# Ledger of designs, part 1: VH-VL binders against E3 SUMO-protein ligase pli1 (pli1)

All scores and structures are predictions.

Target 1, 154 residues: E3 SUMO-protein ligase pli1 (pli1), of Schizosaccharomyces pombe (o94451r108to261)
Amino acid sequence: YSRPFAPVVHSRIRFRKSPFYDILEQFNAPFVVPACVGTRNTISFSFHVTPPALSKLLNDPKQYRVYLFSTPSETIGFGNCLMEFPTPQMELRINNQVAHANYRRLKGKPGTTNPADITDLVSKYAGPPGNNVVIYYMNSTKSYSVVVCFVKVY
Below, numbering starts at 1 at the first letter of every chain, in headers, positions and changes, except where a header shows other numbers; Kabat numbers aren't used for antibody chains.
F is the ipSAE of ESMFold2-Fast. E and O are both the ipSAE of ESMFold2, at different seeds. Each is the mean of both directions, binder to target and target to binder. V2 is 0.75 times the mean of E and O plus 0.25 times the DockQ between their complexes.
[cut] stands for letters that were removed.
The coordinates of atoms that the task and the answers printed are left out; those that the model quotes come from them. Centres of patches stay.

## First folded at step 1 (VH-VL)

Design d01 (framework fv_duvortuxizumab)
Fold by ESMFold2-Fast, scan of step 1:
Parts: structure tokens; C-alpha cells; sequence
Structure d01 (fold): chain C 154 residues (1-154), chain A 121 residues (1-121), chain B 106 residues (1-106)
């Protein structure tokens, strides 16, 4: 099956398998957070929770969550991507509400950083205008790619 | 141990569609992280990557050929398929399928023997 | 696309000598892979992620480099090393290969 007249379909970022969750759906094309050395920067984008995902969130809210993932942009084509935020000096806002997550990388323990759980900040409406993501940051030595995913937790 | 083997027609006429099958053993496409790619080589020329498929059905295509290529899999039969439309004599090449793994994606550690496809009338 | 240019196109070396093959990328490559292909055979992985030897590959093969310049070195050529060698990058989609270097043993 081809889609010759559809918009360019975004690629999925393939994160390292976690024993604590499965990624079921990626809601947005990877959004680049550019390197920012010695300056401050702000990026923003939007995503929509699909109707099937919204149904699962409403019917089983303890098993299904919405997570924000980040990984170095240089690695997104390689697979087995590590969860890593651009910098500990960042603030994530979903629909103008601060998301509290651990943005620090633990040295010597790659893959132990958890994605940001934004489930409680997401609009339960599956249509326009969608959910707004804003990242304020400084001192990122490389570019990162960010995606919002629907996950099943264990 | 790990083996891959390509099969398909040896001769294709211009404008026809080519379908190639990669049959493998020693690994499964149900295993998280596993993928299979297709690479071709015209006589006396360099290797050219065509397409890749992963265990989770994620598919990647060479953008130069994307409109002509379809990659698919049958996990239960240990098979990966490549379909290429509108064949031309310049598509004459040996076609290889090869194994890759997610934690080192982008290199090919086991290759099939290759199948030669000649495009002529 | 990230274009890989190999140098030299052809290399002729005596057994026991050192051979050096260079691969230059049009954009920075964190990890370069190297393959050996003998006539009538499929390519064989030699080096992955710039400097790691694949299983069963003799220690005389080594890879080095970073950024745009990467090198495959064969420290003591054997007659069996006569082949065409290809570099391949994984930093950018699509995956690309160099044009190949033909190594001839005198």
C-alpha cells in the first residue's frame, strides 16, 4: 500500500526497549531542538491525541500514559535510541503548564533517564487546536529530536 | 547459523514490476531490534541501499527510488519482500538482502548470496 | 545525501606491506562501516562503528577516523586480501556507500 497524495509521513524514532512501558503510537514528526551554546532558546510545536488513544486513556487511565521523549538528533536514524533530554537547564510546558520531570542524565548509567510523563497536562479533546509544547532551554551542545508518544505502562 | 537467500526472476522486461523474496533463518523479525535491508549493485559499480524494514514494521526507503519501492514482511514465514515498479535496463544489478540490528542499525553483518536481475527486452 | 568519496580508486600493494584506504564524507559521520567484496561474492562486514572489528575478521584490519575523514588500514597484506573495499555511513538517511577501492596484490 502506497500513499502517493498524502503528506510526507513522519518517521518513528526507535527508542531502546523499556521493561516498564511499550510505545504504542507516536503523535508527531520528530521536532528538532537545535544546539544552543552560550545562549537561550525556545521551541514550540503541537500534537493531537488520536481518538483511539483518547478512548484508552479514558477507559484505563492507570495502564495508558502520554510521554514526551527526547534523544540526540544524530542518533535517530540508528535505532535503539537512548532517552536523553537536551540539557538539565530546561523547562517543559504543556498547554502553558509546567511539566515536572527529571531532565538530568545519570553519568555511567545510560538508558536510566525516564521520559517526561505529561498525561495529566494533555487536553482530553482529540481535535483542533491540539496540545501545545514549549521548551525553554540553554547550554545544549548538540541538537535533539523530541516526540510525544502514547505508551502502555507495566 | 544466520543465513539469508534472495529469490526472484533472473530476467525482467522494461516497464514490468520486479518482486524479490528474502528467506532467512537463524533470527526472527518478531525479535525487538531486528531489521532486514535490500542493497543492489549494478555490474562493476558501487553498492546502493534501497530499503529497510524493522521488526515493528517501520520502513525506510532510498528517496531517489521511493516512488518505485515497496518493502514488506511475513514474520511467520521468515520472509521479506521487495517490489520495484517500472523496471528499466539501468536497474540491471545483483540484489542483496542483509540482516541488521537496532542497537547498531545501519550496518549489515550477514548478507545473502545475491540474485542477479537483468532488465532487457 | 551524504556523499562518500574513497581514495585511491585502485591500489596495488606487495604482500606484507601496509595498505591505507581513505573515505571522505560530504557531512560529518560519527560512525563509518567498512566492507570487503571479492569477485562473485556478497560483501563481508569488516569494521563497524569506525573502529570495531566484526566477528572473524583478522586483527590486521583496523579502522580509524572521525568527522568527515575515515580510514581503513590493513597492516600486513595477504594474497587473500585482493578485493574491492567499500565504506558506508550510518549518520544520515539514506544509507550511502563509497564508490569502492580495488585492492590488487602483486
Amino acid sequence: as target 1 above (154 residues)
Amino acid sequence: QVTLRESGPALVKPTQTLTLTCTFSGFSLSTSGVGVGWIRQPPGKALEWLAHIYWDDDKRYNPALKSRLTISKDTSKNQVFLTMTNMDPVDTATYYCAHSYYDSSGYFDYWGQGTTVTVSS
Amino acid sequence: ENVLTQSPATLSVTPGEKATITCRASSSVSYMHWYQQKPGQAPRLLIYDASNRATGVPSRFSGSGSGTDHTLTISSLEAEDAATYYCQQRSNWPLTFGQGTKLEIK
Scores: ipSAE 0.000, ipTM 0.504, lowest interface PAE 16.8, mean pLDDT 84

Design d02 (framework fv_duvortuxizumab)
Fold by ESMFold2-Fast, scan of step 1:
Structure d02 (fold): chain C 154 residues (1-154), chain A 120 residues (1-120), chain B 106 residues (1-106)
Amino acid sequence: as target 1 above (154 residues)
Amino acid sequence: QVTLRESGPALVKPTQTLTLTCTFSGFSLSTSGMGVGWIRQPPGKALEWLAHIDWDDDKRYNPALKSRLTISKDTSKNQVFLTMTNMDPVDTATYYCARIEYGDYAFDIWGQGTTVTVSS
Amino acid sequence: ENVLTQSPATLSVTPGEKATITCRASSSVSYMHWYQQKPGQAPRLLIYDASNRATGVPSRFSGSGSGTDHTLTISSLEAEDAATYYCQQYSSYPLTFGQGTKLEIK
């Protein structure tokens, strides 16, 4: 895909390439997780899985997944965005079920920058009302932008 | 350069089956995220999406025409085929194939089109 | 089916002026694509995902909008811009196009 990219605030986030997956589709506009110090905060948004993505998920669940990505909001206008969660003190819920993922970023440790795999928590229905995302968190020093993406895994 | 070209019969009789071939270069349907679709346009009328197929052999059809349409591909030959059964004079149109990017579904590169006339 | 209605159906403008074409969807559209078609030619992608210019498209073409209302704007119109313009949505199947807006340059 050789499309030119313009720096547009509301455009799709371009993450640093991974050998473990390709991002095929972004289901939502970037959602801001504000900085938060000393208290709990909660944000919520929804997204819809498109009919073609749903078809692939149902037919080949080992090859296709739904991942939740996060990156510092200050960088979303540029390519090569880092996969980085707001804080290790967070809980992600999809449709009121806890998503288990590693939210810690440890220097030199593999797995600390992986997106959250939410595939098994996603509704297998492509229409309204969609999928509810809730993030509970504490102690984020800056704002982050969150997107849900359809990926092919290797 | 990315190019697509349609080929098939210029004249079809009512009730016959139409088969069109799209031959392309500059990209592959073995590449994840790539697809090819078919769009038609009757003389002086709007564009109508018919079907598309992607790298994963996932096929989508316009529900209004689904019972009449079959889309298939030969990835090794860079070809996509469309078959439409029970042709009628109202199916007279220019038929285009075009490249689709998955997740975007914009038709970014189009063939020149092939005109199909349905008459007795 | 998400029905796209374009307005106006026909627009006549003088070179150097601005043209605005609106596409109204019957249901919310995340992003809209716009195509230009000159007589006897295949359509050409102008704008994708509401506001991004396709490769080789002049900067005088711009797109905007969200939800049900989307707009294509052509500033400083040139004689070569005489064409029919179509919007297209991808938020739901079937993929649908607007009925087209014919732009005439006086």
Scores: ipSAE 0.251, ipTM 0.745, lowest interface PAE 3.3, mean pLDDT 86

Design d03 (framework fv_duvortuxizumab)
Fold by ESMFold2-Fast, scan of step 1:
Structure d03 (fold): chain C 154 residues (1-154), chain A 122 residues (1-122), chain B 106 residues (1-106)
Amino acid sequence: as target 1 above (154 residues)
Amino acid sequence: QVTLRESGPALVKPTQTLTLTCTFSGFSLSTSGVGVGWIRQPPGKALEWLAHIYWNDDKRYNPALKSRLTISKDTSKNQVFLTMTNMDPVDTATYYCAHRDYYGSGSYFDYWGQGTTVTVSS
Amino acid sequence: ENVLTQSPATLSVTPGEKATITCRASQSVSYMHWYQQKPGQAPRLLIYDASNRATGVPSRFSGSGSGTDHTLTISSLEAEDAATYYCQQWSSYPYTFGQGTKLEIK
């Protein structure tokens, strides 16, 4: 017999629409950042920028960017997912370089945070080994799902 | 409900241009992230992706066939078109159009047309 | 290009048995999808993103795997499962399909 309790990993996360960018492509399957209370945890995964996206980044870097998105895992089956990082007490590294972004909720409201702009940290060359993502964090009361996306900014 | 239907000639002579139309309902190509692709299958052979068009008129082509393919759309009529130049007997196949609801690498073809068979023969 | 190789090319099984189809990619795949195609019909999405079952697909179908090795499993075969199964990667351009595995029910 089968167990129905296993968590479902969705192919794409549909975030709340933004007037400041359009999500054109998601480079990875949602990666779960598990809840972590009273201790530090580290997660890592990799992604590849597709050749068509890489071409747009090189030819028009003011219109196209690579953003890292996060949302509570409990909501990823629905549309209109809110952009929210697991905790302000985190550090994001892309290819061993620290990404400087605001991981706090704007005005204390959930879902008002901007995604992390990691464009300048991703490899501009196609091919292996791809791009490495590492998140160090503590004091996340629930699990989050993280994706890296190619976006057009306005 | 999402439906797609391919239409075009059943017989094409070598060197001629093939034009196929995909007519659909249940979704709009004005919706952000939505796209329509074309896939073909020669008799007894595997599926081969040909081209996509997205809501923002962005287009991608299979590099092996890119010089012969043009994809276009008429959003107001719910139609996507594929033209393929210089047809050859090896292009004999069933041609499918299919819906996808996301632009990116995690996308899949969730709804397919029934396919239209194109035979290339003198 | 990322070449997908399916094993076996053909598989003959008895109703009620388990079938396993493997798809091996020449490069790592983040997004592997599986389609079912019955004779004279268009392909139908079965599994997306390695392990998620598409709407209306029976629970006996499951997908697993990561990186270069992915598997489609049918846990208790029915006569209606006779079809050709294709894997597809959407992780790198150009997007590619496997050569197909023909499943016959004897």
Scores: ipSAE 0.000, ipTM 0.505, lowest interface PAE 14.7, mean pLDDT 83

Design d04 (framework fv_duvortuxizumab)
Fold by ESMFold2-Fast, scan of step 1:
Order: sequence, then C-alpha cells, then structure tokens
Structure d04 (fold): chain C 154 residues (1-154), chain A 119 residues (1-119), chain B 106 residues (1-106)
Amino acid sequence: as target 1 above (154 residues)
Amino acid sequence: QVTLRESGPALVKPTQTLTLTCTFSGFSLSTSGMSVGWIRQPPGKALEWLAHIDWDDDKRYNPALKSRLTISKDTSKNQVFLTMTNMDPVDTATYYCARTYEWELFDYWGQGTTVTVSS
Amino acid sequence: ENVLTQSPATLSVTPGEKATITCRASSSVSYMHWYQQKPGQAPRLLIYDASNRASGVPSRFSGSGSGTDHTLTISSLEAEDAATYYCQQYDSYPYTFGQGTKLEIK
C-alpha cells in the first residue's frame, strides 16, 4: 500500500524582504523557466494551497494573498533574491485565466518588479486537481526559477 | 576586512532624540543585495532588531518602534544613520550596526555603542 | 510576531561534554540563524539557515531542525565556548531573536 501522508520538503527561495508583504509559505519546489532566445516557449506546473492558508484566504482576504515570484536561477542559492520576471514579453495564466501583472522593471533596475498577485485566480477548493500555472514567454536570455507563495500584505 | 563601527552620544536625557552613525569598510552599500541594520541590547536582555536599509534605499522598521525610528544612508561615505525620537530610560542599551546579505543574516557586527538614558 | 523561546535558559557543562540548545518558534521557521556572544563583545554569526556553519566556525558547532523546533549542538565543548547563544528567524517580519541561552563551563 502507498503512504496516506508523505511529507513533502522542497527548497525555499530566500527573496529580498519587502515592506509591503511577508512571505509566510512557499507552495511548490522552484520551477525552472529555461532561457529562450529568438523563439517562443511555454512552461506549466501545478501547486496546491495548503488548508491553513486556504482558511486564512477565505476569512481574511484583505490581509492574505497568493503571489507568484520569479528570480534568476543563478542567484537562487545566495539568498536575498530579487523579484524579477524572465521577460516583459510574457503571459501568466492560472487555471486558464490571464493574470494581469506588471512584468517590467522600473527604470531597468533589478528587483523593482512586484510579484504577480494571483489570489483571485486560485481555486477555493482544497481537493484535486489543484492549481495549474502556465507561462508563455519569449526572449529570456537566462533561466529563472518560479515559486508560488502565501503572503501577508501590509 | 569587513569592519563596522557605531558612534553617537553616550548619554541622552529623556524626551531627547538619539542619532547614531554606523561607518563601515570592506564592502559597499551600492552592491545589489547588501543591507545594514541596527540591533540593540538592553543590559542583561535579548537582542532586538530595530531597522534596516538596503542598497536600493528600501527601509524596514520594527513595528513596535516604527513611529520613533528613521534610518538613512550615505552610500558614497559608507555610512548608515539611525534616529530615534522621544528617548526613555527603557531605551538604555548597547546599539549595534550589522551587515546583512543573503538570507537576512547579520554576518558582521560593529563593537556596539552604549547609550544611557537618564535625567 | 514570531516569538522564539530558547531552552534551557542557562546550561552548565564540563569541558569535553556535548551541549544542546533548543529554540522553539511560535510559527514555522525555515531560516533559523544562531549567534554566539561572549561577555563584552558583539554577537558573532555561528550558524545560518539552520545547519550551515559560518566562515571560521569550528566543526564542533552544528545546527539542525525544521519547522518550529531548531537545535544548536556543540560537541566536545571547550572553555572558549562559554557565551550566550541566540537564535534568530527572518521568515517573518519583524525579525526576532530568542531570549538567549547562557552556557557556563565548569
């Protein structure tokens, strides 16, 4: 027989702290968005919102959000990772719905981009199949790592 | 070698404003990911984080003290400043500045400067 | 805020023995750091991210744990290890420290 509960441990990305939110939980192991020069690419993965996080989302939706973060894969081991999307030329879909976010850096500076707020797109049902993430993109010169996190906003 | 050093008044009267300076060498606060924070320790008590400032001028403050604290920097002079208003005898402590990078760990600390608040 | 409670508050050990210090967080912590502070000195980073030794830290120091319970272990204790040890989390804001564990060597 298979184990009824198998604890899942995954690597956590240590993002630079923000005065606007705290990262409380990371729902998935970092998913690599490979470099893509001169052509289009698509990646997809899934994640599940944990029952305690789902409870907080339903009871205090103004304080708790689900954000999608991205950072260059080369920096993932260093900590204080900067929030940066692979390219401004991307489209993020959660459960087949377009997430509207700003994928561009302010004045070209790294780390000035906000994570994508996908809270209103995630399933309020704790069961399968979970939440599907699809990223369509082009012209990324390096690889990025993407995680979905539960955050408290200020 | 990374070195940080705190300076400021040793004695402050109640209700006065405290201003501390952290002067450092061996790294630059223009380096992406680099930060300097302030931590204090009352005699015989635990460490308490006060504030930090990042290379890009982002600032965070301990919510319990936020209304009293201001942190700023002069990147070209390798200095970070902390201002704390309305000092009270309970604010008597050793004040440290420390570098943080990667994982928000405080990897190098100054020697600390002792501030006594009394009339 | 995430409250960190260290136990024991004080620990008296003999040279060559093993010392174990525990830090319990009120909420889960992925990134527990440990500092050593000797009397009259600034704290020194000892262990970061639960189990990694900082540069220059002897191999007798080790960290372990996840979730709400984290442990600092000093094997084969030496006289120079007499100090107060603090845990620190950065998983949630504000950053918080434990109340400290005073290690005395007899």
Scores: ipSAE 0.000, ipTM 0.492, lowest interface PAE 14.9, mean pLDDT 83

Design d05 (framework fv_duvortuxizumab)
Fold by ESMFold2-Fast, scan of step 1:
Structure d05 (fold): chain C 154 residues (1-154), chain A 123 residues (1-123), chain B 106 residues (1-106)
Amino acid sequence: as target 1 above (154 residues)
Amino acid sequence: QVTLRESGPALVKPTQTLTLTCTFSGFSLSTYGVGVGWIRQPPGKALEWLAHIYWDDDKRYNPALKSRLTISKDTSKNQVFLTMTNMDPVDTATYYCAHLYDFWSGYYPFDYWGQGTTVTVSS
Amino acid sequence: ENVLTQSPATLSVTPGEKATITCRASQSVSYMHWYQQKPGQAPRLLIYDASNRATGVPSRFSGSGSGTDHTLTISSLEAEDAATYYCQQRSDWPYTFGQGTKLEIK
């Protein structure tokens, strides 16, 4: 491995392995959703689907999907991260369309939440301006990190 | 069933302050995502949004009228209030209150409306 | 502000016919809503988020469109459909309504 490296190695979030999908690619650097107690907050960011991923998505949309993942920011350096949204009191929009997802834990247990499937809301065009993500939320006691990933489902 | 009803004076003199009350049943303003708004309609003209208030006491005002409007609520009494200062004959209209369910984005419609209360501004 | 212009201003149709009402926005609208107002009554929500029918609204009412052009369609008109119809957007600040389309049934 050459230490002086023209491309900088970007930090990837290493989620706990799921039997239902494999993460193939992460489209953005982790985006921080800051803690917000007693008030409402909004964050936004954008991402681009790479041309190879877009080709697979267009040819096999049932086998390949685009998922939005979230995990507590404090854990992203440790690996084996649990899929967990900042708060059940949130709304996710992709390209100004609401994403229908369950933001609650099963019986209050961490890691029982599925990532948000945003595949049908993603632009089928690889060029600018890409895809806009907006999260509206309230009552998150800690910060979370959000990434959009290309996945293969089983 | 969701019901809303407006009440207030039928006649207001120019320069006076108008206070309207919306009393409702079938929902609570303590419920996450719930809000109540005020909309008016001058005789034979279009609907105009005035203000709304959410369960968390977040308030939104029409910028054209913001300096004249105050919206407030009494969650325990199932009431929302609108105050409008310095009334003018052009403010003659039917005033409606309406329910909304809004997760934060502000895009949701007014789904249940009161019958309206007519306010005439004349000397 | 985002100005909503409805056409036609007035429309007269025979029972059983189809009526089409257009709402043009000065700026792109993500989610258009439609209301029905009968004489002497409060508005009633018909269509929300461009194409979704509100609870209790008959299937003859439908909405379509995106961007600046949105349409409300009423198929097989009934006498009870005589009303003024309004489009509304809440995507842009401040929230605005169209000027209304008066539908008369002959």
Scores: ipSAE 0.000, ipTM 0.542, lowest interface PAE 11.3, mean pLDDT 84

Design d06 (framework fv_duvortuxizumab)
Fold by ESMFold2-Fast, scan of step 1:
Structure d06 (fold): chain C 154 residues (1-154), chain A 119 residues (1-119), chain B 106 residues (1-106)
Amino acid sequence: as target 1 above (154 residues)
Amino acid sequence: QVTLRESGPALVKPTQTLTLTCTFSGFSLDTSGVGVGWIRQPPGKALEWLAHIYWDDDKRYNPALKSRLTISKDTSKNQVFLTMTNMDPVDTATYYCAREEYYYGMDVWGQGTTVTVSS
Amino acid sequence: ENVLTQSPATLSVTPGEKATITCRASSSVSYMHWYQQKPGQAPRLLIYDASNRATGVPSRFSGSGSGTDHTLTISSLEAEDAATYYCQQYSNWPYTFGQGTKLEIK
């Protein structure tokens, strides 16, 4: 009966709970970033920010943010997914602008990688074409799944 | 199974205050991203959005009716309340509550409660 | 307020035919939803975010469009599809509905 129930719009990834933010909504179905050993690859997808989320972003951008999350694809069927990027050798672009984030995992502290804060790169206009995401990367030994989420930060 | 049901008076006199209750089951209004909205429909006319309240107590009102509307919730009882002041015969309508989840639309609706404003 | 105008106001079709309902917004809409309302019943969500079918909705219902013009298409109409159809925009508060299109099956 109660949520979460079978995904009605997008398959939801259940990330490990953070004391620093709550995930309020996932804007896209998990997008697979394929393994890429010894070569370079590029993937792209789009997402739309909902009108209620957009209103909160405009009225209180310090409390509400848009984050890009990544986790190994093999784990998305389980809860407590770890925030982990495919490779430190990557570049994330939102609407053709570079997102500056730390794509490296801290050694000895798994799960301490922060999602990429893309709030300032997201279109504040309601209307097409939405938001374009491009990931350029190399040397990823396994597949990852990427989602863009609306979050409340503490 | 998700269900919502509206309750309130069937008859209201002009100038009185209307209070409607939406009681629901199968989901909780402490779930992130979930809200409940109120919509009305005068006999033979189109749907009109009135107000909504979300899990984080975010409230929005139709600007045309804002001064007359108050929405609130009791999360522990699975209830949402709508209060409308200074009722007029033109407010005669069927009032619906519905579950709202951002871009998913209003996916589950109550059966509606008919309110007639007459002296 | 973003005003939604539906056309036609009423249409009559025979079973097996295709019906097309258009919703035109006064300003660009990112999120358009479609609802079906049968006499004496509450509205039922058919399509959300322009083109996504809601759970349990038959595949003969489809939505398309962007910007100011959106369309609901019902292919291979059945007698049970007789209803009033409403579009709703979710891009601007207040969230407005179209005036409705009454679909009659002959």
Scores: ipSAE 0.000, ipTM 0.518, lowest interface PAE 14.4, mean pLDDT 84

Design d07 (framework fv_duvortuxizumab)
Fold by ESMFold2-Fast, scan of step 1:
Structure d07 (fold): chain C 154 residues (1-154), chain A 121 residues (1-121), chain B 106 residues (1-106)
Amino acid sequence: as target 1 above (154 residues)
Amino acid sequence: QVTLRESGPALVKPTQTLTLTCTFSGFSLSTSGMGVGWIRQPPGKALEWLAHIYWDDDKRYNPALKSRLTISKDTSKNQVFLTMTNMDPVDTATYYCARMDYDILTGFDYWGQGTTVTVSS
Amino acid sequence: ENVLTQSPATLSVTPGEKATITCRASQSVSYMHWYQQKPGQAPRLLIYDASNRATGVPSRFSGSGSGTDHTLTISSLEAEDAATYYCQQWSSYPLTFGQGTKLEIK
């Protein structure tokens, strides 16, 4: 199945390599989290776990995980995108459950933020429209793109 | 101590191919997050980004010049190469190589001294 | 292409004064960097990601801004600060630089 030509958007974001995990598959097209200054905003989208990923998650959930990644939207055309959330002032919910992750840079340094581990919040048997992602946030000066990925951890 | 140095011909004739070498020390392109880019500056003009290459062999080119540019590396020798085809007098410029450290988003944090390339008959 | 326009094109200031250089982008910028280039020398990184000083850069240099508007401030100018200053965006390809601001110390 091919889609009509879309605006310049990468269907797969290439993140900087990590010694702690390998990204094996991206479950969704990048979802834009728009800039939001002086107010609160909410975005939501859904994704499905593919059958090959589902098999690995059921048989070895300690080695295979589902991570949520974020990177500035304007940089998704680059290789080696850095993991960075829109703002420390955010809350991520998967299927109405709060994901406990650190959205703040370590000591203010870019690229020191880890993706959110949402594995235990994902419904492996979700019916349409799939697993629901909701991000509540405020005070983001730029737009970000969010993807849910299947990863192998080390 | 990070150092980079450009080398190549000082004079190129129109239509010829230019090959530049960047030799560096104090870091390795086997290290995650490291990259090297090429930037040029015509006399009295602004800086123009040409291409860069990262440790994982990810290559990016300026679209205005992409058909003329090839970037490659030899990680074991600490060298990055740029080839530019069909040289024209408007390509006369000082050519710089510079390091990128993606982990700290520095842009180009250490630069070579530059090598001047004149394109004339 | 994201076009960066610097203001002013040239600036003449006295030692001890403050200089402010503005960089305006045609599109929003995720990461803005600033470089100093002295006559006959290669550029030197001053500020990365809008406000962070590069290693060895004096505290009199500071950066601020977000989105399309960014500024470089030099709080107490010294004779050695005479140079051309460039902004550079790292948000979309091609990577682009501003046209430069020439700072002269009188």
Scores: ipSAE 0.006, ipTM 0.543, lowest interface PAE 13.8, mean pLDDT 85

Design d08 (framework fv_duvortuxizumab)
Fold by ESMFold2-Fast, scan of step 1:
Structure d08 (fold): chain C 154 residues (1-154), chain A 122 residues (1-122), chain B 106 residues (1-106)
Amino acid sequence: as target 1 above (154 residues)
Amino acid sequence: QVTLRESGPALVKPTQTLTLTCTFSGFSLSTSGVGVGWIRQPPGKALEWLAHIYWDDDKRYNPALKSRLTISKDTSKNQVFLTMTNMDPVDTATYYCAHYSSGWYEGYFDYWGQGTTVTVSS
Amino acid sequence: ENVLTQSPATLSVTPGEKATITCRASSSVSYMHWYQQKPGQAPRLLIYDASNRASGVPSRFSGSGSGTDHTLTISSLEAEDAATYYCQQYYSYPLTFGQGTKLEIK
């Protein structure tokens, strides 16, 4: 066979373990947020909530959430990825609504940032192309990869 | 408690495929967050990471050796396997399998097997 | 890849002395780990995440450092500490080890 060859990218990102949640499912392939210095940039992508995840969100809404994760792209091929947003100078929108999250590191330390809780902005019955994610940003010195995940909270 | 043991051939001929088995007890590869890796050490040389497998069957390979390596598991038998193709005398080494405990996300190997020595010669 | 360089390559000390082993990374490392390997034995985890002692490891072993420079210190050497010591990082793919430091007790 002669098939178009795409670069092999690891499809699941291994984030540092949290005592506050477990990642149960990743809804999208890692989406690259390229480095951007001295100018503004915008990226967008879409995702669907899978039927098993949807069932859990509807039946146990206090225990299950949808979180958006980000990590430096340089680390995605191999575990212990830090939860870190591209820049504090960013805005995340889900289905045209602003997601309120802290994009800054606590005390300026890498890896102390929580993922963005977007559960209440997600359409559980979205038709094609699914739930829309838009990130507006400036002044990111390196490339980041973002994924939307289904999590169980404790 | 947690124990791992490697098994496989002591002698492999050049161009042959090596298959190693890691048998363990005291933990399960069905437990979220658990992984098992393979590390080798040629005589008198440094440790070299080869491959890693996670509870959800996700696999990582050293890119220098990726085309030659296959890692797999049998969760019901508490076993992890490593296959390495086209063996060469420079692959002569002691091969270890190792576990991550809670905190495997920090990227260290907390329990090791005793190692199995593999000599590649005609 | 992140190259780890250990110094010294060999170290000879008398019992009761302090030993210091340095590991320098080519790029900044958040997670430097240290292993002890005695002849004919598998490696044993000593220190993880720069400064945390692994279970069962004597208090005379300590780790410190930040960024590119990390250090393993053994404060009061005993004959049983004769071994090769390795640093390891897991911040960058692939996972890499240092070349090892051989500690000999006179």
Scores: ipSAE 0.006, ipTM 0.550, lowest interface PAE 13.0, mean pLDDT 83

Design f03 (framework fv_fezakinumab)
Fold by ESMFold2-Fast, scan of step 1:
Structure f03 (fold): chain C 154 residues (1-154), chain A 122 residues (1-122), chain B 111 residues (1-111)
Amino acid sequence: as target 1 above (154 residues)
Amino acid sequence: QVQLVQSGAEVKKPGASVKVSCKASGYTFTGYYMHWVRQAPGQGLEWVGWINPNSGDTFYAQKFRGRVTMTRDTSISTAYMELSRLRSDDTAVYYCARDLGYDFWSGYFDLWGRGTLVTVSS
Amino acid sequence: QAVLTQPPSVSGAPGQRVTISCTGSSSNIGAGYDVHWYQQLPGTAPKLLIYDNSNRPSGVPDRFSGSKSGTSASLAITGLQAEDEADYYCQSYDSSLSGWVFGGGTQLTVL
């Protein structure tokens, strides 16, 4: 990711800073996961890993990762957004492969949920159609916003 | 009026602890990370760590881990930095500063307190 | 020593152009992290002068400009004035240290 020469500028979500990773680039505009009570719902969107990020992933996959982040939509304009998935009753698929992550909040500890590490599910090809994200879920009491980010881990 | 007001100068003996306060006004205290930066007499700026006033989460530079503790009180919009087991080379002006950066890697300090001089002498 | 390297001093005459360099490495500026600049007048707190490589906060005159290339950044001051006598610090993020790093500072003297 080359600032200010990046080809696409997204509306960025300011997540709470983590000692375990740095967010280097956000690959998509925030995608809304609507509230869903009493029924099942499915959302889908796509993203592309930029060529500079792809190069880093191929050359040093232990240092660079692709994480999927989620936060309540009502907070995205305020900064210090907490990492929190819409509901534990969800399934995340990247390019039709199940992502295994902990979607549950720790009791009494909001914001301690880790983002989903989807690095191994992401296409290492920079061309179209890109990477497909599908979230199947039910019983989310409010809307959430989801972004896929390129991160450096420590 | 947006400002950070710090506590007054302190003189301490080696081995003591010091707790510096930084009171924010004129903006949403919980909306921005707060950093602490120190400057020894005649020396450059040195980053100490940050606190998220919303969550209370902290992160410290490796040099200060085990000796520094950052806290905040949201009811009075005040951040604190406590440095323990003081040494003479901890003598410095300690600044609090607001982080206006959008991403973790883009953080910059747009608003600074006036600084608190901490003198450690025997 | 400082992680980012700045010349310890620089001088110029009124009206002249002065440039202050800030040299980093692959773990900070070279990794693409933005560079910010602070001006510190004697006896005062640092003041944000340039952020995100080249942006000026409100109230900073356009004779101050910043640039970044490769592992280095530069602060340029045109139309030098006596009031510009100050210490100047560059700042970036360092991924190997997981923290913010400052340059050693440059004392600007207007002769």
Scores: ipSAE 0.000, ipTM 0.507, lowest interface PAE 16.1, mean pLDDT 85

